# Miniprotein binders against q9h3h3: the designs that were tried, part 187

Target 1, 235 residues: q9h3h3
Amino acid sequence: EDGFTAEHLAAEAMAADMDPWLVFDARTTPATELDAWLAKYPPSQVTRYGDPGSPNSEPVGWIAVYGQGYSPNSGDVQGLQAAWEALQTSGRPITPGTLRQLAITHHVLSGKWLMHLAPGFKLDHAWAGIARAVVEGQLQVAKVSPRAKEGGRQVICVYTDDFTDRLGVLEADSAIRAAGIKCLLTYKPDVYTYLGIYRANRWHLCPTLYESRFQLGGSARGSRVLDRANNVELT
Key: E = the ipSAE of ESMFold2; O = the ipSAE of OpenDDE; V2 = 0.75 times the mean of E and O plus 0.25 times the DockQ between their complexes.

## First folded at step 12 (miniprotein)

Design GE1 (at its last look DockQ between E and O 0.86; V2 from the best seeds 0.00; counts 0 for: SAP 72.973 > 70)
Fold by OpenDDE base, look of step 12:
Structure GE1 (fold): chain B 235 residues (1-235), chain A 97 residues (1-97)
Amino acid sequence: as target 1 above (235 residues)
Amino acid sequence: DPEEVEKLIEKLIELIRRALERARRLAEEGRVDEAIWLLIKARIIAYIYAELTGDPELVREVTREAVEILREIAEKTGDPKAEEALKLAEEALKSVE
């Protein structure tokens, strides 16, 4: 994806964040209801703007599942933004290390594995696997984009609490693979999202820290994870 | 494509407007955390705009508007979160002026 496409997708994601979400919250809803909820709101059929004949009559930004251990703490995002703006004004060099330090300082440590899938049965099946993993406590929280009018790829986001915790990031990859997901995964810290840093930014920052590729017959993890910053395989 | 870029820019501006308007409504409803989050989103969109255009002015404008909204929330609710958010927004505004 070129820089323009990434920014366009970012704008769409920001728009989606402002609309109502369809949420299954395992903290308040029995796990036994998950299958009925998944059947009612398959991501390939839920439409972004509530098209006629869709399961939703109103706009839906995201479909999400919250696990029992989910805590909505994004850290001091406003402090992060203030510090970022001050840093830009200072003219000091901006590096991946700078962003990492800002994230740590302001406790903005969340990140997500991303997968892009075409609408259809494979997407719905993938989402169901992820949703089960969240409800079963193997993952903390995930969301999927609804079907766009243009029929483009939908994205599943699986979050981790700390992008600096390499083991936690790898455990989430393992859980995603265990759920039957075989596509390419990319891991992005939320700090880059919160600062509007996407591909082809003027600072030449890469928002993707890790890539996971499925591997048949490999280790119990079933994937190869590449550290993009250091160009080193972690598995 | 320059035309596509222009359309995206227009979309970003519209999204900022919507975010700010919704933040105000949420504030009136006493939904402070959600209002703050929309203000954060408005700034993110302004960052994207600044990257696309090279113009940071919209970031300043959004921050100024956020200060006004947060001040109103803080005054009406006395919510410590709103007060802290206001302080941070004011600090941000000072740093870019």
Scores: ipSAE 0.807, ipTM 0.919, lowest interface PAE 0.5, mean pLDDT 92
Fold by ESMFold2, look of step 12:
Structure GE1 (fold): chain B 235 residues (1-235), chain A 97 residues (1-97)
Amino acid sequence: as target 1 above (235 residues)
Amino acid sequence: DPEEVEKLIEKLIELIRRALERARRLAEEGRVDEAIWLLIKARIIAYIYAELTGDPELVREVTREAVEILREIAEKTGDPKAEEALKLAEEALKSVE
């Protein structure tokens, strides 16, 4: 943890993005087929490079589930990148407010809740719950990393379409908790990913916008959600 | 420590080359949207490289190659998405040069 952990994970994620994905697409596949698909491809057993004995014979970058209502819209990412490069030569300060405004101006509003789990039953169970929530319409799209040879922790990403819509982000948190997930969740807007901004950056930006912690004392939602950028509790 | 940084830098360079090469192949197959996404990814990786090294030169190189690829697509297809992507890449290149 010399600040290069995030960069190594980013490089692995970029490589994974470019390899084939295993996708259950509810827009074209009946929901009744989901349980068989989950049993065939548990994320703790699907290997990154198609190891012997794996359910997959070829490399897999991500395992994903697309919901019925999933309509990909990343916004104006090329315009975002161009404006970002111009901003860096302008002499204007780069702040969290600057990044938020760039994202809004270019309609790059998506973000994701993240959780990290070791390979095994807990990971596979959590993924199955998330995948069902996506197919049932409580969530729109999610992905999970496959097992690496080294057997390190894997990540589940649950996407939302507008990080400025706090109600929508909180509703996604609630759907994740309803699936029985009690671990720490962190929320990162996609704008930081598209601009290559990770924890160790020269501007001291914090790419984690929200944190969600499971709380036994909660009644309706059961989560304590903190806005890291403004140091304000949302719940 | 320095050895691990060098390995990461070499990996980033390899990923950029892979992304650009695949973008060219996709463009030749007429898969314009997928090619544009690969060019976006190449620039993301170049941004990470620039932060690690303090040197933005690779961003400029990736942008120059993106302009070349997008110009070829726009000329061959007339696709409005390729024309818009080309204009944005040309604008970006002017701001970093």
Scores: ipSAE 0.814, ipTM 0.917, lowest interface PAE 0.8, mean pLDDT 89
ESMFold2 (binder alone), look of step 12: mean pLDDT 83; pTM 0.795

Design GE2 (at its last look DockQ between E and O 0.84; V2 from the best seeds 0.00; counts 0 for: SAP 71.274 > 70)
Fold by OpenDDE base, look of step 12:
Order: structure tokens, then sequence, then C-alpha cells
Structure GE2 (fold): chain B 235 residues (1-235), chain A 97 residues (1-97)
């Protein structure tokens, strides 16, 4: 995706964040209800703006599943943003290390594995697998974008608590692969999102830290994970 | 495509407006965390705008509005989160002026 496409998708994601979400919360809802909920709100059929004949009559920003251990903690995002604005004004060099340090300082450590899938059965099946993994406690939280009017790919986001915890990031990849997902995965820290840093930014920062490729017959993980910053395979 | 960029810029401006308006309504309702979240989103959108245009004026405008909204919340609710958010927003605004 070119830089412009990334910014456009970011804007759409921000818009979606402001609209109501369809949420299955495993903390308050029995796991036995998940299958019925998935059947009621398949992502390929849920429409962004509540089109006629869709499962939703009102706009939906995201479809999400919260696990039992999910605790919403985004850290000090406002402090992070203030520090970022001050840093830009200072004229100091900005590096990936700078952003990592800012993230640590302000406890903004969440990140997400991203996968893009075309609408249809494969997407719905993938989402169902992820949702089950979340409810079963293998993953903490995930969300999927609803179907857009123009069509296009839908995104599934699977979050981890700490992008600096390499083991945790890899465990999430393993859980995603165990759920039957075979597509390319990219891992992005939320700190880049909160600072409006996408592809082709003026600082030449790459918001993608890891890439996961499915591997047939390989290790128990079923994937190869590349550290993009160091260009090293981690698996 | 310049035309596509312009459309995105317009979209960003509109989304910022919506975020700020909703944040204000949430503030009036005393929904502090949700208001703060929308202000965060407005800042992100302004950052994207600044990256696309080289113009940081929208960041300043968003910060100014954020200060007003957060001040209102802090005064009405006395919520420590709102007070802290206000302080941070004021400091940020000073840094970009």
Amino acid sequence: as target 1 above (235 residues)
Amino acid sequence: DPEEVEKLIEKLIELIRRALERARRLAEEGRVDEAIWLLIKARILAYIYAELTGDTSLVREVLREAVEILREIAEKTGDPKAEEALKLAEEALKSVE
C-alpha cells in the first residue's frame, strides 16, 4: 500500500472508531453465546453504514470481541501526544528508538497484528476462529472492520499488550495461526497510530515492526516472523 | 493523485469537526473518558493533515478546542482525569504556538 492509501485507511479507521461498535464481551456474556453472535453478525454482511438488508440497521464502526482478561489500558496517550508535539518543535532527530522510548515513557505499549481479507466466507471463518481464540483466552482482544459500500478488503486487528514483549507478540502470532489463518500478518504498535505516523512519513519511520508469513510443515508456530527493523527472522 | 489527496484533506477536516463536536456533547454529559478519546482522535487526524499538507495550524486549532472542552469538563465534574488532560493540553498548546 502506498502512503496515500495508508492515510486514507487511517482516516476511515478513525471515523469508524467514532461510530457504535458491535461487541461480544466474554467478561459479561457466556462463551456459549458466541456462536449465535457470530451467526447474527458475520463481518462480511455487517455494513459500515447499516445498509438495507444488513444485520445492522445503524452504522457500525467495528465488530469486536473482548476476552476474559481484557483490560482497556491505552496508557498516557495524551502525554505521549504532548511529548511528540514538543519533540517536533525542538527539531531533534526522530528515530524508531525515539518513538520506542516515548512509548515506554508514557506506557503506550499496545500493538496489533493486522490481516486484510476480502469479504466472504473466508473472512467470516477467519473472524470466527479469532473470536473463539479470544473467548478461550488465547488472545486478549480483536476487532474486524465491517463491509464497506464500495467493497474492498476488511481488516482484522488482534491486539497485544506490549509491542516490546517479543515473546508476547510471537505468542499472539501462534494463536492466530492455530486459529487457521494463513494470510500475511503485519504487526504495528499503536504508538505510531496515536502519533499519525503511517507509511511514507517525513521521518521515514516504518510503523510495521514484524511480518508473519504462513509456513506449511514448519515449526509448531506455523509461521515465519520477520523483524523488519533488524531484518532478522525471529522463528 | 492530487485530486484524491484533496478529497482526503477535506475528509480529515470533516472528521476533526465531527470529533470535536461529539467531544463537546460528551463533555456536557460528563462522559470524560469518551470525550478525551475523541480529542485524541482529533489530534491524530490533525497530525495526518499536517503530514499531508505541511501545515500544523490544524493541530493548533484542535489543541485550542481541546483546552476549551477539557476546561468545561474539569469545571463541571472535578474529575482528576479531566484536570490532568486539561493541563497536558494547555502545555501542548503552548509548545505549538
Scores: ipSAE 0.835, ipTM 0.933, lowest interface PAE 0.5, mean pLDDT 93
Fold by ESMFold2, look of step 12:
Structure GE2 (fold): chain B 235 residues (1-235), chain A 97 residues (1-97)
Amino acid sequence: as target 1 above (235 residues)
Amino acid sequence: DPEEVEKLIEKLIELIRRALERARRLAEEGRVDEAIWLLIKARILAYIYAELTGDTSLVREVLREAVEILREIAEKTGDPKAEEALKLAEEALKSVE
């Protein structure tokens, strides 16, 4: 059961959001500098708190790459939160459909593909491939968690701007796979993050909207993407 | 288990206080957008606390502090973003009081 573990991870993610980020911004930094930056700051070596022997001397919450076309737009998050609070007071049922409609109404449409990897070469290689895809324009923005002192898996997040735009979400999946990533991907709309809704919530909502599995053989070669809300395969 | 839950609760409360303090300092510096984002994060943390404990009173407390912070910067700067954020926070507070 992931109840308190999910809430612990959520609290750590929020704390990380509020600490400094280590950012490669392609809008202001030449693409030719990316490989040197990746070599200097591999996510398996960048530490959450700036430990001795780390490339970083200060705490780092996230390592991020912004693409040339990155244009952040979170939507009406304050209105979303206000409407959420009013909804909870109203006594009306809270269902996956009401969450989706609330996100659409307030234009809080962003979401992210997630992958979890242990520290080491495979993590650093996966991150480098994704970072290059962002700088080359196949993806818009991605981030990866730094190495925590207790160890454990790290997360790479690859953002898309509209979870209702299935083609856009599938294009991001394809770009991730083209970078050589073969692990399980899960997609979480940001509305769940902004409302503090995680896997073990009282409404039994499932924050994972899409799942992507890479298959290497058989009749289902390539990426297989499932819409978990409607139980339909998108690919 | 119970001790771990208690530590997580204490961590959430500390993170909320840190977010609100930073938002107030940013508001005093006229950095409206950054202050608003910290207030958003404080509410997210309060939502997580409410899920863990069943107690929604912290959401109300965060909203009261957000209104105070936003009113101060809206009055000092006249920034339309601060004025809109204040309106939304006041409406939200009415719905949960």
Scores: ipSAE 0.778, ipTM 0.906, lowest interface PAE 0.9, mean pLDDT 89
ESMFold2 (binder alone), look of step 12: mean pLDDT 85; pTM 0.819

Design GE3 (at its last fold request DockQ between E and O 0.92; V2 from the best seeds 0.84)
Fold by OpenDDE base, look of step 12:
Structure GE3 (fold): chain B 235 residues (1-235), chain A 97 residues (1-97)
Amino acid sequence: as target 1 above (235 residues)
Amino acid sequence: DPEEVEELIEKLIELIRRALERARRLAEEGRVDEAKWLLIKARIIAYIYAELTGDTSLVREVTREAVEILREIAEKTGDPKAEEALKLAEEALKSVE
């Protein structure tokens, strides 16, 4: 994806964040209801703006599942943004290390595995697998974008609490692979999102820290994970 | 495509407006965390705008509006979280002026 496409997708994601979400919260809803909820709101059929004949009559920004251990903690995002603006004004060099340090300082450590899938059965099946993994406690929280009017790929986001915890990031990859997901995964810290840093940014920062590729017959993880910053395979 | 870029710019501006308007309504209702989050989103959108255009004016405007909204919340609720958020916004405003 070119820089423009990434920024456009970011704008769409920001718009979606402001609209109502369809949420299954495992903290308040019995796990036995998950299958009925998934059947009621398949991501390939839920429409972004509540089109006629869709499961939703009103706009939906995201479809999400919260696990039992999910605690919304985004850290000090305002402090992070203020520090970022001050840093830009200072004229000091900005590096991936700078962003990591800012994230740590302000406790903005969340990140997400991302997968892009075409609308249809494969997407709905993938989402169902992820949702089950969340409800079963293998993952903390996930969301999927609804179907757009123009079609196109939908994104599933699977979050981890700490992008600096390499083991936690790898465990989430393993859980995603165990759920039957075979597509390419990319891992992005939320700090880059909160600072508006996408592909082709003026600082030449890469917001993707890890890539996971499915591997047949390989290790118990079923994937190869590449550290993009160091160009090293972690698995 | 220049036309596509312009459309995106217009969309970003509209999204900022919507975020700020909603944040203001939430502020009136005393919904501090939700208002704060929308202000954060407005700032993100302003960063995207700045990256596309090289213009940081919207970052400044969003920060200014955030100060006003957070001040209103702090005054109405006395919530320590709102006061802290206000302080951070005021500090940010000084940095972008």
Scores: ipSAE 0.780, ipTM 0.904, lowest interface PAE 0.5, mean pLDDT 92
Fold by ESMFold2, fold request of step 13:
Structure GE3 (fold): chain B 235 residues (1-235), chain A 97 residues (1-97)
Amino acid sequence: as target 1 above (235 residues)
Amino acid sequence: DPEEVEELIEKLIELIRRALERARRLAEEGRVDEAKWLLIKARIIAYIYAELTGDTSLVREVTREAVEILREIAEKTGDPKAEEALKLAEEALKSVE
């Protein structure tokens, strides 16, 4: 992901956040309705702006599934942003450590595993597996982008509550692999998103904390996970 | 490609305008938390703009607008949520002036 490409994708994500979402909310919708909902709204067929022939007639920013135990907790993002401005003018070094502490202080601890897939069977199958894992309680919340007119890659985001909880992040990776997903996964703490920090940023920060690669015949989780900051395999 | 960069810059500016406009409407409707989240998003977009261009002027503009929007609602309603959000916006304004 390039600096310009990353910022273009970030801009589209911000635009998508402000448009309507298609949500299956297990907290208010019976789990038995999930398969019909998935069949009605496959991410390869749901279009960003409601193209002719789409299952959706209105713009869709995101397709999301909320688990039974999903409890929204973004933390003090406004306070985080205010403290970030103060930090930038303080002369104090901006490092991964200071970003981590800023996130902890403001309770902005969520993060997400990301995967990118082309429209088609693989995407729809991966999303269905993730959505089922969310409704069954192995994962808490996930979203997937709709199909763009140009037919580019789409993204599935699988959220975790606390990027500092390494075991919880690894458990989410394992649940994703158990759903049959074999592509590359990258993990990004939400603090970077809320501060507009993407690859190729002026501070040379790396917003990707972990990488997960499927490993045939490997660990029980079926993946090899690398800590990008320390170049250490976590497994 | 310079033309692609210019198109992205124009998109970012328009997204900020849309977010701020919607935040004002939500705040007027008494939907303070939703307005606050739109203001948070406007600032994220301004951060992206600043990183792309080296120009922090939109971060300052968004911060100023957020203070104005939140002050008007806090004064009108006395809502504790608006008061807290206003204090945080004012803190941010001190850093960008």
Scores: ipSAE 0.849, ipTM 0.934, lowest interface PAE 0.6, mean pLDDT 89
ESMFold2, look of step 12: ipSAE 0.829; ipTM 0.927
ESMFold2 (binder alone), look of step 12: mean pLDDT 82; pTM 0.779
ESMFold2, fold request of step 13: ipSAE 0.838, 0.846; ipTM 0.932, 0.934
ESMFold2 (binder alone), fold request of step 13: mean pLDDT 82, 82, 83; pTM 0.776, 0.781, 0.784
OpenDDE base, fold request of step 13: ipSAE 0.774, 0.765, 0.771; ipTM 0.894, 0.891, 0.894

Design GE4 (at its last look DockQ between E and O 0.78; V2 from the best seeds 0.00; counts 0 for: SAP 72.278 > 70)
Fold by OpenDDE base, look of step 12:
Structure GE4 (fold): chain B 235 residues (1-235), chain A 97 residues (1-97)
Amino acid sequence: as target 1 above (235 residues)
Amino acid sequence: DPEEVEKLIEKLIELIERALERARRLAEEGRVDEAIWLLIKARIIAYILAELTGDTSLVREVTREAVEILREIAEKTGDPKAEEALKLAEEALKKVE
């Protein structure tokens, strides 16, 4: 993806973030209702703008599932942004280490595994698997983009609490693989998102920290995870 | 394509305006946390726009507007979260001016 495509996708994501979400909250809704909710709102049929005949009549930004242990604590994002602006003004070099330190200082540590899937049964099945894993406590929170008018790929985001916790990141990958997902996964910290850092940024920062590739007959995890920053396999 | 970039820039500007206006409405509804998040998002969009255009002044402008909105919220609601958010936004503004 070129820088322009990434920025366009970011704009669409920002627009989606401003619209209402369809949420299944396992903290307040019995797990037994998940299947009915999934059947009611399959992501391949939920439309971004509430098209006629869709399950939703109004615009939907995201479809999300919150697990029992989910906490919406995103840290001090405003403090992070202030520090980022000050850093830019200072003219000091900006490195991945700088962003890591900013993230730690402001407790902005969330990150997400991303997968892109074409609309259809495979997407809905993948989402159902992820949603179940969230409700069962194997994952904390996940969201999926609704169907766009152009029929482009939809994205599933599976969050972890701490992108600096390598074991937690790997455990989430394992849970995703256990849910039957075999596509390429990329892991991105939210700190990059909150600072508007996407592909082809002027600091040449790569917002993708990890890549996971499915492996048949491999390790108990069923995937190979690459640390992109260090170009080292972690599994 | 320069035309596509221009369209994206226009879209981003529109999204900033929409986010700011929606933040005001949410604040009036007493949804302070959601208003604060939209202001954060407005700044994110401004960062993206700054990367596309090379104009960092947009971040300052959006931050200034966020300060104004947060001030109004803090004055009307007395919400400690709004006050804290205002403080942080003011500090950010001072650092970039």
Scores: ipSAE 0.518, ipTM 0.795, lowest interface PAE 1.0, mean pLDDT 90
Fold by ESMFold2, look of step 12:
Structure GE4 (fold): chain B 235 residues (1-235), chain A 97 residues (1-97)
Amino acid sequence: as target 1 above (235 residues)
Amino acid sequence: DPEEVEKLIEKLIELIERALERARRLAEEGRVDEAIWLLIKARIIAYILAELTGDTSLVREVTREAVEILREIAEKTGDPKAEEALKLAEEALKKVE
């Protein structure tokens, strides 16, 4: 229930990280091949463990698209982990501010917008739009989970380089919305992932930094984006 | 449900063992960056496991294994990334005992 659901999801994600990924890498693959690749590997039909009727016969952990300008830099994650362990034994308070400072000090600044969708056309259409935005350069990198045996909701992760760069985070939100995505988006800095901090944590930290809600408006449709840490609307 | 918690704990232990074993294989192959990332993941899993069990010694145990693997990588390759990772892991282990 509330206690361990996040830990179960974390365990599944860690297992998925260790299985093979299906990757379209725009840095080495022509953009003209994207549509065929998307048609071959729709996320609603690629299975986690390689079911007989699926496009894949072997396990797949993630389906991913790397943009042409994507340059991965996770920062000093090992130093981050060491400093985190020292902080926990120091007696000093653990707050969102201390996590933010730890991330800045170690240059572990990446984060991701998350969306959850049921298998089917809506998921496949959303993923295709995101993948095209990545290949066209509006986004840097994204991944989507394959279909689980139970057929539950799947997750699309859209990464940004710097969770403290609010403009960059908002531009990624705008690119996601331009792909026609209207569901709730939540943003989690990678620092929380690297420290194993999920929603049922002992410090009552909120790993969701931003929320984006689609909002109908004038000719330019946008989002209402809330900064959960400061309880401030960014839009 | 205590049975579900026990299954989760067993799964997390298995994932740690898988990550460490694969990191050792990558170390043997000289694939430094990939080995370091598996060691980072093993420590993440250990953090989760320590919170579930209340046993922080699990983080120490994983860190000790990571030091052994990193020392081997640094010796075989001389890679500055492995040397830095080893230094950080040794410092972490020293503080936790």
Scores: ipSAE 0.739, ipTM 0.888, lowest interface PAE 1.1, mean pLDDT 88
ESMFold2 (binder alone), look of step 12: mean pLDDT 84; pTM 0.797

Design MC21 (at its last look DockQ between E and O 0.88; V2 from the best seeds 0.84)
Fold by ESMFold2, look of step 12:
Structure MC21 (fold): chain B 235 residues (1-235), chain A 100 residues (1-100)
Amino acid sequence: as target 1 above (235 residues)
Amino acid sequence: SLKDELRELLEEIVELAEEALEAIKEGNLDEAKELIRRAIEIAERIIEELDDEEIKRRVELALYLLKLALRAIEAGDPIKARIILYIVIELVRQLIEELK
């Protein structure tokens, strides 16, 4: 069943989080070194477990780029988790508004645009564009999964600081499109990740808050962005 | 019945995971690890004794997650351990409901 598949993907993401990461950190590394780093570690060639012949000899959970303005701040996740546990025993309804309020109260406001691409040149080219946008300051932080043995699709995550800041979320979408990316983007707030809530959850919550579709021959923005929680177009 | 016995073992896994969450919340990380190890033992018993491949795959995923939670505590990341335990609890609760 599809719910079981989502749980497997969540488990793999949790494991990847705890394995070593390959990081280009613009806060400590000159921007002139980025192109060499990208050439050394294309996501289509970096392997999850360090296969022979790959650029990495050890496991890699994620490949990441941190912009000069990146300031890690997950907020009060411990308080969020405690409040969530208490809420579940209270008998109160669990709604998208409840999750939003919890996230705001505990300052767990980050979220991410996600895109899924098959291994190959298109993935590596998309990642390079995103990484350059991060180092140049149009985006703040991004990561991409390494290649799995079975060659399934890989994910690029582009983070934003505040999922309630619609203008900031839209500017990140614009920066992604300016890098030449035309695929479907979905946006998920980190509050759902920290509470272990995925698509087939018993509360019927939708972890995808925004959806971005590239518009061919359309507006100067290049995107049509839908707010799925309120069913309104933001563009 | 065998279905009732399986459900009782799965319920014990949930109870142990819930107790581990409370232990983590209170800062009792050694206690949390002991509770998770007990849940692992129950999951391993189910996998060894069970013939239903669909249920077995789901319990194997729960087992994998329990081991990840233990690893997260050992790495000094109790927040991640709680995330993983939330996933285990919901996974196993769904399986329990399907066995009724």
Scores: ipSAE 0.803, ipTM 0.907, lowest interface PAE 0.7, mean pLDDT 90
Fold by OpenDDE base, look of step 12:
Structure MC21 (fold): chain B 235 residues (1-235), chain A 100 residues (1-100)
Amino acid sequence: as target 1 above (235 residues)
Amino acid sequence: SLKDELRELLEEIVELAEEALEAIKEGNLDEAKELIRRAIEIAERIIEELDDEEIKRRVELALYLLKLALRAIEAGDPIKARIILYIVIELVRQLIEELK
């Protein structure tokens, strides 16, 4: 995907964030209802704008599942943005380390594993596996994009609380793999999202910190995780 | 030249977006909205006058984002508005650089 495509996807994601979400909240809804909810709202059938014949009549930005331990805490995003703008004005060098420090300082530490899948049974099955893992407490929170009018790939986002916690990031990868997901995964800290940093930015910052590839016959984790910043395999 | 004029208009969009960010920071949301509206007008003008389809697509995306930023402010989400404006600024700056 070129830089323009990434910006388009970002725009669509930002628009989606502003529309209503379909949410299964395990904190308030019994886990026994998950299967019925998944059957009612398969991501491949839920449409972004509530097309006729879709499970949703109204626009849906995201389909999400919240685990029992989920607590939304985005940190001081406003402070982060202010500091970022000040940093740009200062003319100081901006590096991945700079962004890491900003994230830590303002407690904006969330990140997500991302997977892109074509609409259909495989997507719905993948989502069901992830949703179950969230409800069972193996993962904290996940969301999936609804089907776009133009079609294309849908994205599943699986969040972790701290992108600086390498073990936590790896554990989430393991849980995703245990759910039967075999596609490529990329991990992106939310700090890059909050600062509007995508591919081909003027600072040459890579918002992808980790890449996970499924490995057949591999040891207990079932994946190879690459640290993109250091070009080192972590597993 | 037409290219120079286009660059100037794009630079103005960047300036307006940056000023809107400052207005948001200061809590002056009405000013931010006005600045974004001005940027929208410029983007619309560019689209009307532009024959290059590739550049037009990029400006259309900028226009879309600017409208989203406005909606975000109206919805009471200045954080999202700032994110969108960051994307606009980067998108348009890249376009300006390509036009040099």
Scores: ipSAE 0.858, ipTM 0.932, lowest interface PAE 0.5, mean pLDDT 93
ESMFold2 (binder alone), look of step 12: mean pLDDT 90; pTM 0.918

